VHH binders against NHL repeat-containing protein 3 (Nhlrc3). Designs and how they scored, part 15

Target 1, 325 residues: NHL repeat-containing protein 3 (Nhlrc3), of Mus musculus (Mouse) (q8cch2)
Amino acid sequence: RFCGSLVSRTFSFHVSWRMEDPLFRLDLGWPKNSEYFTGATFCVAVDSLNGLVYVAQRGDNIPKVLVFSEDGYFLRAWNYTVDTPHGMFVSGTPFEQSVWITDVGSGPYGHTVKKYNSLGDLVQVLGTPGKKGTGLNPLQFDNPAELYVDDTGEMYIVDGDGGLNNRLVKLSQDFMILWLRGENGTGPAKFNIPHSVTLDAVGRVWVADRGNKRLQVFDKDTGEWLGAWDNCFTEEGPSAVRFTPDGKYLIVAQLNLSRLSVLLAPPSGSIGDCSVVSTIQLADQVLPHLLEVDRKTGAVYVAEIGAKQIQKYIPWHSRTPAFGA
Short names: E, the ipSAE of ESMFold2; O, the ipSAE of ESMFold2 at other seeds; V2, 0.75 times the mean of E and O plus 0.25 times the DockQ between their complexes.

## First folded at step 4 (VHH)

Design s16 (from n2 with R108T; framework vhh_7nfr_2)
Fold by ESMFold2-Fast, scan of step 4:
Structure s16 (fold): chain B 325 residues (1-325), chain A 124 residues (1-124)
Amino acid sequence: as target 1 above (325 residues)
Amino acid sequence: QVQLQESGGGLVQPGGSLRLSCAASGFTFSSYWMSWVRQAPGEGREWVSSINSGGGSTYYADSVKGRFTIARDNVKNTLYLLMDSLKSDDTAVYYCARDLGYSSGWYTGYFDYWGQGTQVTVSS
């Protein structure tokens, strides 16, 4: 337990009458069909082009993947070939969007990274189904935590959420290893539970190195280590990281502290130190795990495993400021 | 319903050539990697070749590199294997397979649907 003073500008959305912070407000009208959250909601992904929100949840005898509209309406559910979801990401062309899911289960498709079409049909499996491992030919996983796919189709995977591997893998569009970084450790380019991965606007890969209580940064083309931020994470490491679409802020979750933080993006040409702009303190049992940002609207969706829900946050604009709740 | 139907097998002399075809139906062919896998009499399955969804990337087992060419036609939903300089050791049943996982060198991919196979016999 950390014995310090309460951090400035914290508040609780779960139990407080205040549902707003300086940069974001909770959408109280989303979702419309929360009754479909029957299990622990582990991850969320957004299809900004078609206005869809994908949610994956864990539990026995329940649908594992839920599909909602951006307006909060339940559309459909499926659970084909999904054992134990952990992370997810939507990628593709304007004509065909796909959802990727990382799977950490011991079932037939566990320790894999799987691609599904918009109907839930399985179209690609990375890793050895049902078998954990450290191998590179073929590429094996052990509890793959999350992935990010850029607009070229190149892929960044962090492996993993506890287990044998502590690495960041870059794959080509054809799933060939382009570069790989990481082993268990505390030094530069070493990881302890790499849990989330994203890109910034200037070609840098950001990894939530959760067990080491830091974010690490790499050049996307070479895999060169560029720096780390640890000064915002002395109490607990980040479980999730995403940039806002304007590139101005990072949104980070700290799971066991039930906290979301908005961080200032680093200045041009340097990594610098972490600067907190605002913090959202949730009730202790909420447990924000992974999150996603809608690239079109800037809305932030947060998967809360303890509260068994997804919450949606909408950004404020200086030109059109909110004058009240 | 996913269906894969091979054709083009037969008897050829050593040094000869064959073209195998695989007609695919019941799924969006252009979204999937496709592979050829063979099985010689009394032996296990051996991966031969894979092609990515768009047809721009191809991979071959060391035993067939420089002799075989994999190709696809996403308009016709057809996979091909062009086999040149055939050897007696190429004698096998050749299967078309839908590939959900990467496979290279030897059989390491995940194949969820298979054709019935087409016999290739290389003998004098």
Scores: ipSAE 0.076, ipTM 0.541, lowest interface PAE 6.0, mean pLDDT 86

Design s18 (framework vhh_7nfr_2)
Fold by ESMFold2-Fast, scan of step 4:
Structure s18 (fold): chain B 325 residues (1-325), chain A 123 residues (1-123)
Amino acid sequence: as target 1 above (325 residues)
Amino acid sequence: QVQLQESGGGLVQPGGSLRLSCAASGFTFSSYWMSWVRQAPGEGREWVSSINSGGGSTYYADSVKGRFTIARDNVKNTLYLLMDSLKSDDTAVYYCARDLGYSSWYRGYFDYWGQGTQVTVSS
C-alpha cells in the first residue's frame, strides 16, 4: 500500500523486462492508453477474431469494462450492470462475439455470470442478481470465479472465489446443468477456492484449485476426475490456468508469489506430474490474478491487481504464428 | 429506446385459435431470449413459453404444451405465439418479455415488457 499504482507499475515493468523468459517477452508498447486503468484490473479476455482485448477493473464511479485493440489503443468502455467483476471470457460466432463476466459483488448485480454483446448490452444472466446461494433449480452462485465456453456453446463455471460453494458446473448452450462436481475438501474432485477453468485440446477440463495448491483435471463429457498436479505449487496455489494455442504449454499465475510459470502439457493418455519449463518473476506488489491467451497469436495478457495494469507477453520466436505453423 | 408491442389478441370460442405477435425495436432482437408471460384476472403472472436467441430451442409451461407454439423471425424482429385448442383457462393478458434469465422458472431478470394483449376465451 506504500507503492501507488504508477510507482508499482513502473517498478513491475522494469523487473519483468529484466527477467526475460526464453519463450515469451514483454510487449513494452502495450497498452498505449494505460491511463484508463483507474482501478484494480482483475481479468482480461480476448476476441481473437476482431483483435479486441477486454479488461475488467474494480472501483467506485469508474467504467468496469474497457475495450482495447490488440495493438494497444483504447476504443470504448461500459459498466451498466457489473458490480464486482472477477472472471471473463469471449465466445460466439465469427459474426457475433460476446463477453461473459462473472460478478462477485454484494450489490444488485452480484453472484451472477452475465453475457454481454459487443456493444456492451446485457443479453443473459445466470444466477440470481444480488442473491448468493447453492441452489440448482434455479442455478445459484456464491462468488463465481471464472468460466470457459467451448466452441459448441457448452460452458464450464467454477464457483467459487470464496463463499460456501466449491464446485465445477457444466452447462449446455441453453444453460441446463449437464454435470456438476465438487464440494469443500482436499480429496479427489473436492475443491478449496476453484479459481480458474480451461479446456485442453483433448477433451480435459483443468481447474485451478487455488486453496488446495493444485490443478485438477476432469473429462469434459462425463465430469470424471482424471488426476491432479500439486508438485509445482508447494508454496502457493494457481490463480489462473490457460493453454497455449498449439497445446504444448500451460501458463499459470501464482498471485502472492507475483509469478507466471510455463508448464509442459501432458500427452492425451497421461496426466503425470507437473514440469516447469520457464518462469517469469514479477515484482512482489504486481499480483497476477487471471490471464488469457490470444488463440490466434499466442500472446498472453495478464491482469495484475496490485500493479493495476494488464501486461502483454508475446512469443519470443513466433512459436504460435497468426497464420498457423 | 427498447419497445415491445403485442398484437393479435381478441375474443375466441373454446377450441379456437389465435396468433399473437410482438414487434420489437430499439435493440438487437436476435441476441436475446424472448418469453411470453400471461396474467389471468385476479391472478399473478404465469410464464407460458420461451425461445432462445436463434429460435432453435423452445420451452413451454405444462399447461400449454402441445397446444401453443412459440416462434420468432429475427429478420422482422418479431416474436410469435401460435395458440391452438384454446380453453377458458387461457383467458389472460399476454405479455411479451425480453428474457435475460432464460425463463421465469429460472427466476431470471426480465428487463423489458410489452403493454400486453387481451385474450378472452368464452362462448
Scores: ipSAE 0.219, ipTM 0.660, lowest interface PAE 5.4, mean pLDDT 87

Design s20 (from n2 with S103K; framework vhh_7nfr_2)
Fold by ESMFold2-Fast, scan of step 4:
Structure s20 (fold): chain B 325 residues (1-325), chain A 124 residues (1-124)
Amino acid sequence: as target 1 above (325 residues)
Amino acid sequence: QVQLQESGGGLVQPGGSLRLSCAASGFTFSSYWMSWVRQAPGEGREWVSSINSGGGSTYYADSVKGRFTIARDNVKNTLYLLMDSLKSDDTAVYYCARDLGYKSGWYRGYFDYWGQGTQVTVSS
């Protein structure tokens, strides 16, 4: 059991958590400038090459995107052309980093997936601002939930957080559709609220099929359905999914249960069943929504919409080498 | 203060060639897709060609494919359109445009800034 509060900062928090076999620890020293969390924090993305953490929050007349250092210092903020952020992903090189943001709902920038440079300048728009749709030429969205960009520049987008499309779309680095899977349903390769998407180390795409209470798995090159995990999600579906940089574990959030879980990754050529290695039960009001893993350090950043904060978890054990070393 | 300035237009005979240039300023040119869009007398705007931010991928309207080449120089912040085997139907004002995304109809991209245009006339 742990309980703490910070008086020297503008926030106080009380957290009760149970960890059966701890792999990660909360970094109590991050962030240094929590006073900038003035709205509901929906998503987080990490620029591991430059040591930057991007946070998007919702609210009127507040900065929508916040930029922190990996050490927790507030650096800058911007809000142009961002209305209702939902998911974020950082891609590129140290000289040409970009942050992608999905934007949802009825606002003027809704139903889009937008690319910004490190200064917050809008560079690319996918979808039609303010107009939802099912069309493929041009590609349209209906509440796009999240995206993942591979090191090759190929993109994976899940579309249907509260919308009608319920699909996974793969795009080339030039935004041409390579393959598409999904429609509303409970069968294989069908979705109900596809909420989060990530890639593993062996060429598989993992989708948090939140409404169907499962993770679904696809071949990244063909889009072939490879399997699903539902045995860990009988009470509630996953809202977020990411792999640790060493590929050994998945980290999953279950929003309404206020729970984070670490799952054992399946070997190449097998999907198998879900196996829980560690679980963090947060206080009911925390509500972990989406999360991101620093691919250089292995640190896990969790966007908590109820607590209006980002929490940073670091790998535990002094004998564990840095991920990607 | 984003600015796009086209040059290189003029009068040519059918079968001739022209090189259009667009000088960009006031933004990080290397971060953006760029496009050429034309407007013939009395007609709507027609998308001609697009190039990605790095210059490695190019796209063309069917009417110009094989005859036109789009290129960019990110050091000089300049976009080019190399036009070969010109036809009378290519007569139009050619606009340089900053391209934020795909859009239906005559336009291939979502264009937020436009140049003033440069006139290309292919005489008969």
Scores: ipSAE 0.089, ipTM 0.589, lowest interface PAE 6.6, mean pLDDT 86

Design s8 (from n2 with G101S; framework vhh_7nfr_2)
Fold by ESMFold2-Fast, scan of step 4:
Structure s8 (fold): chain B 325 residues (1-325), chain A 124 residues (1-124)
Amino acid sequence: as target 1 above (325 residues)
Amino acid sequence: QVQLQESGGGLVQPGGSLRLSCAASGFTFSSYWMSWVRQAPGEGREWVSSINSGGGSTYYADSVKGRFTIARDNVKNTLYLLMDSLKSDDTAVYYCARDLSYSSGWYRGYFDYWGQGTQVTVSS
């Protein structure tokens, strides 16, 4: 049961180049059951196959994981073995989808990356539960921030959100380290608070190197550093990064500026410099933290820790129902 | 609800072979890593072997590598340990366990369900 101050809905608006149509608009009708946002909403993940939206929130004596339909209806919740959620990702086979949650708590469930099935049963724990560390055999975490799971089952984890490791780890489908990059620093392949991780359509890994105010790019197979973008982040680093399903754009959050940006994906064969196509300036107290893109519809779900809510943005020229291909 | 039941233990001569089975029920067996863990008289628990959810990846303690084979049947919800070239040092109670921990077998801190165990005695 929630106790405390009421959270008001926060006004947001879209700012774009005047000669171009807006790319995204807020879905004012989502969610239908916002009363379940009783804590600080840190992350969101989408099961595009089953039309489910997973939300993780922080707080005492409240359900930590919420499940909504893509139409905004509350379906279920659980709290088993979740302490302090930070990032989430939905992965799996066509026969069974699962949700992964990173946990940064100091309790018995913290410093872990945990897999839950669709029923909320704990299936896998990576890391040393309740103990932060830098070790590789067994693999330990110190405030793991986010993960991305490829359709092959290979995993990319950024560790950490204010921890000591400052690294990107690639794991095989059986959770063995394939390659690892990173240590604390400002140089190439060094990080300060690696906060979000995603893949593009051409086999590159993108990391939101939040404390260094840049995105860094790596080859997914070798871990070779391919470049960085810092020119869009002079005021504030990126807290989240995702590609649109067509691969044309990146969606980025800048937490302390309360801003979302749409960036043009780099041309074939080069990283180049960052180009901003569109921005959404939110009210100062909203604080967009992490976000997820529905791979089927292109909808963008944003976890807003200050406003204690998830907002859904839909492609401006999108039509419902969602279309295939 | 969750049940793990081992069988196949017994008394064997050094150099002999045994096949242990673990019948699983009450959960989606095919979604979980499974492990074998043993406990010798007066000793702590020692990890022996692990197998991934699909059965394609297997891991072994150095003491049993080349002699033991872990396998699973996801249709029959059964875990196996095939033990060849048994040594007196293999004498222990063998437990099957549902493994939620890091899969290399080195980290054994989070096994959430255990079987009752089956005794293996290697003696002349």
Scores: ipSAE 0.095, ipTM 0.585, lowest interface PAE 6.7, mean pLDDT 86

Design s9 (from n2 with Y102F; framework vhh_7nfr_2; at its last look DockQ between E and O 0.67; V2 from the best seeds 0.00; counts 0 for: pae O 8.5 > 2)
Fold by ESMFold2 at other seeds, look of step 5:
Structure s9 (fold): chain B 325 residues (1-325), chain A 124 residues (1-124)
Amino acid sequence: as target 1 above (325 residues)
Amino acid sequence: QVQLQESGGGLVQPGGSLRLSCAASGFTFSSYWMSWVRQAPGEGREWVSSINSGGGSTYYADSVKGRFTIARDNVKNTLYLLMDSLKSDDTAVYYCARDLGFSSGWYRGYFDYWGQGTQVTVSS
């Protein structure tokens, strides 16, 4: 409470104001066409420039990839060449959209990282369809979990989800290996189920090392290990990680806890320890697997294996409509 | 529909040269990697060369490295193979192929469309 004095001695007066407002609110109106979620929804990606949301789901005799507008209207689907999708990433310009999908398991399209245009035409295949491997020449995968593509076309692939490789691979835009880190283990630059990968604005690569209950951090240019965060994950490791577009926060999913956490982003330089600033506890068995943050709006889309849906969270005080058309 | 049409094959003496062309239509040529694959009598198909979508990166089988040059013209939607120092072992039908995947070393491309092929015969 203020005493009304204009002199600077009121400057040190502490107003105890406990604001625990959520940073995000659930968009109950998204999607408009939830009937298209007919299987287990494993991943989601966003084309911020064109306002498109891509969803991959698993199930027999159903469309494997669904496309929605950012307002939640179903647009189209495909399933050819997609077998057992695990992760997705979208990059593009106003004139070209590239949808990358990782595919796992022993089906005819498994163990690949594949690029599609926005209409579902297959454009590029990395790895050997249906055939796992550890090799680098040719490059092979064993259950590749997710990827990130930067604006230069360089790629970061975490390989993989329960396979033998346990590695982070950086590729040039023409798919040559620039550097590689990892093997199975708990030490620096070793992994147990490297499951999600993202890039911050200051040139650091962040990997959700799910089985080791940590995030690991690498220099994007050299692959140098820069540290790890484990103190926010003592109960369970992260399944997904993304930065908000303003660079202030990380959004993390913990699958078996059915939990989303908002972490404070570290400054340039030392990463310090992680700090949780907000937590969204979902109903039991919702099982948030992977997520994506819209780089234009800050909206967070979460793929929920157990609930068989995608939920959208929007920044508190966002101008994006929460309900209606 | 995707169409690939090869031309430029023929009969050549050992040590000679040929230039193969492949006219592409029905797709955005500049978005795809392209490859040459050949098939000699009694042999399986053998990958020869690949080029990335922009033309900046080229790749060759060991059997042709230093003798063959792959190129593309994204304005004319045309793929080329310049073959120098031809040997009798180069006798084959040469196919132009749209390439959806490349891995260096022992190349095992993933090709979804092929041309009709053009015959190259190298004889003494």
Scores: ipSAE 0.028, ipTM 0.494, lowest interface PAE 8.5, mean pLDDT 86
Fold by ESMFold2, look of step 5:
Structure s9 (fold): chain B 325 residues (1-325), chain A 124 residues (1-124)
Amino acid sequence: as target 1 above (325 residues)
Amino acid sequence: QVQLQESGGGLVQPGGSLRLSCAASGFTFSSYWMSWVRQAPGEGREWVSSINSGGGSTYYADSVKGRFTIARDNVKNTLYLLMDSLKSDDTAVYYCARDLGFSSGWYRGYFDYWGQGTQVTVSS
């Protein structure tokens, strides 16, 4: 009767070295005012400097842009000049609170990339409101999906979510085209629904090429194609991509799988292949669309169009001080 | 309420100089690009010059390059146009405009607010 010792030995060996902590944990207390999520939440942006979180949602006769404090309290909202929001990115400073929002569809303000202050005042419009197009003079968009604004004010726009353009556009701080890459296709520097864009710390631009089930990588300054990652996306392409502020990981959303993937950041040279470090499987039909990572804290905010909410994930061993200075 | 008020127009001889001013109120002036647009008698409106929100970048129509200088004072909320070497072709009403959509190509801007204009007449 050796079952007891065999079971004990087997149990001891099989559970001796288990993973104790995930890389991120759900912040169950965020937001404090979830009643303001009255539509399908498509995107989120974080102003780490001013402690603001912007949310855009879609629906009839509802506030389309919501602003929350970092702690999750609702502050204000607006609708004006926002038809069908898709993506957003913060470009604020300690003295200027602003956010860029992409707008899609056939409404009077669609096919644009627009800048607002945190009170909802329209400050800048890129594209031709209400008119999709492929032109460069003037620059037109066809369902622009998302953008990234770097610390010098240069902009990277993925254009777009459907339609004919399938391109990555880089603009100067004064909105002049510096370079442009892409057309519909599967080869290098071609896209099928370029859906999200971000930068790493070493001057590379990363594009979620959703329909081609890959991330593509470009040189920030020249637009040169540097490679692609497809190994992690055989089941479904990425809808969103962002780096953690420590540069160790990428956070990727896979919309129809209702899944978040944490990937190991590549080395500074050749990008190699992607490696999945962790996954967060969400409930069926949650549909994580776009996401943002707080550059100060590493918190991940996920816009869930199916669940009609924003969820916040915090690094398991937070990089913020344990006691507020 | 956004207000833009031009001044400084007048009659000047060919080769002369003139300085236009535009006083802005009712909005955060330093957040917006600003432009000058002119309209000659019987003509459509013609973009003249633009300046970015901070004042660090300026842009000019080919017809005025080297002769006109756009500037702004974000403390006084005032836009300026210094016009040198004026020609009869510069005769027009000059408008100050808030520019939401300066972009490349033939679209020089999307102007949501305009001033009343100030008349510049270049004649001998």
Scores: ipSAE 0.336, ipTM 0.722, lowest interface PAE 4.0, mean pLDDT 87
Fold by ESMFold2-Fast, scan of step 4:
Structure s9 (fold): chain B 325 residues (1-325), chain A 124 residues (1-124)
Amino acid sequence: as target 1 above (325 residues)
Amino acid sequence: QVQLQESGGGLVQPGGSLRLSCAASGFTFSSYWMSWVRQAPGEGREWVSSINSGGGSTYYADSVKGRFTIARDNVKNTLYLLMDSLKSDDTAVYYCARDLGFSSGWYRGYFDYWGQGTQVTVSS
């Protein structure tokens, strides 16, 4: 215990200590309007170009999607055509950003991946609304967990969060299947609850294979399996994975441990083994589910289903105030 | 309110050409996929063609590929169907539709708004 170097942080009625991560610190001033978190907060997405943070929450008779400024002010909310949100991603051009939401509900809008424009209008539905399935023509989902959209508009979707499907699907910008990998299992390119998906800077797709307690890696163009990391996840599988904007680190959530891990990114020619740089131990029962990194600022937003909140972590700019000149 | 208004249909002889237009209003046209769907006398609806939101990608039913061209003008909020080498089997009411359900090149029929339709008759 290092009292002079540690900050004890508390959530309502749960006092726990945690060390501030050497690379990141909690923004205590974000959000300004936490009263809008009326349900369990499952996912978060960032519009870095317009300084907006999208939050999706679950619950009856509440708004499912909340929009905040990057400075923490509540701006607007909607719940149109969303049953049970799970994952979110913001994509688009500098002239128009859109938000994608995966929906795992049993209601009329569930088992879908849906695109909303900047006005909040529904513009695209992938999957069959209200009907789970394994079909590829048309593409069907069973509890689609998350998606990632690259700057070309190509999409990577992991399906599913406890459904019958255990697969990674790559779609073109026109929603054509380019390649697909996965089935239920423990071997290479097989999944058990593929929960989160992201890209690195060197053309690799990373999947949080939560039930198998590993990250798996694929070539983005071919879908070829490149390797897996399991050595960092013996206690708990990864629920979320994102790269820092400089490509140096992965941020991974381990839900049932209430922990965030910062991992060293592998070199372009090798996957290697997982190396932990640091860990952020959250208060008990916070339950970090999914997270997002602001590509412009490097801020990390964490959706915490147990605490019913989003927390914002920011990179350290300086460890001490400047003295002298 | 969303509105779609078709025009340009009519009577034409086999081998002739027609240009259909669909004027869109009440929504951000440039954000949506758009489709043409036809219904022949006594038949069900048949998907004809789709175009993505930016206009860069187009898809056609096998029965019309190489003869029909779908296009859009996002500044004028207008969808087009250029119909060449028309056959008697192309006789149908042609509908403009806003398409939420285009996926993987497979027609799903997830259209939320439809125009009134425009009649195309190919007859000698």
Scores: ipSAE 0.448, ipTM 0.777, lowest interface PAE 2.9, mean pLDDT 87
ESMFold2 (binder alone), look of step 5: mean pLDDT 83; pTM 0.850

Design t2 (framework vhh_4orz_3)
Fold by ESMFold2-Fast, scan of step 4:
Structure t2 (fold): chain B 325 residues (1-325), chain A 123 residues (1-123)
Amino acid sequence: as target 1 above (325 residues)
Amino acid sequence: EVQLVESGGGLVQAGGSLRLFCAASGFTFSTYAMAWLRQAPGKRREWVALITSGGSTDYADSVKDRFTISRDNAKNTVSLQMNSLKPEDTAIYFCARHLDYGDYGTYLYFDYWGQGTQVTVSS
């Protein structure tokens, strides 16, 4: 329903809600400058301390990283040497925030996990640029999907967005391998397309084992396998996983169903079975890929590759209750 | 910017043939897989045919052996030859650029679409 000088595009995606006690609502006022989404939006990361939202998109002759305010205003863009962005994470101290980006491209900067400062300057490269591999000395990647960096600077990387590697790697703040788990397979601690990684509040690493249609859980310090959830994913595997800041829920994307599921977090000392508390059904072919949660506000930002947009969902509790409303 | 422009649609009698064309601009066409999708009134969009940058082809079961996808990298064009058309083939046909999404690649990820061209098959 968009007409250009040479080509008009018809785009008919819309959101449907589960109306039984919704936990989140769509912020229709975000972003203010959607015209900057000129490519397929693959990932999103949030700098909660500075109120910034980073978006990475794919496409030729367009800026690869967009920076928005948490209120939805476009601030700037980076046009650095990136081939094909896949996952992003913001980390750092209150004095210096950094943006990490995984790159799965076939070009000279692909098969890497790269660190940028807040201005878009490249400050660290992990992997061998332009060369996929399985090696550990030096550490190589084959389509690294996502990373998570904890408050200590230790990082967790899932490597295998369709590549030959199917592994979870923990690195120290100095980028030394502390432990590594995984190989291709269906058994415990084996993966098929580990696509997303996050930590909970009680020292567990959660991996979206997308091709095996499950979440797997590991001890963050030892790498010990603690369990898996598959009972919520019989129709479609998880493409993204994040915890809400209060630790009560997991938000999971199921890409080919165009669906977000809100799951009840297990208590400390138990993995249990998956319980769906709420579901957000997106329009057909929206394709939610990766998502991020604002640690300050609890807002959920969803990168939707089919719709070429980021949607922002706000916790229902954040809505001011009014008498007679 | 990336642009995809479809042509060749029209009205045809059942059992007839049509050839659709898609002219691409604004990107390095030869490095991308290209696809045709269709949407009938009141139905969801469905994938029809795909051609990789290397020339390998794949088809939906509903059109297999009747439709042929091809590309001309020198002209930045992808084409769909449609034979033995059925009333059920009536739809708006869209040209789309396919994202190579690793080796998970049964998933059909598209980042740019044309406006579509109408194909109507009368019984």
Scores: ipSAE 0.005, ipTM 0.248, lowest interface PAE 11.4, mean pLDDT 84

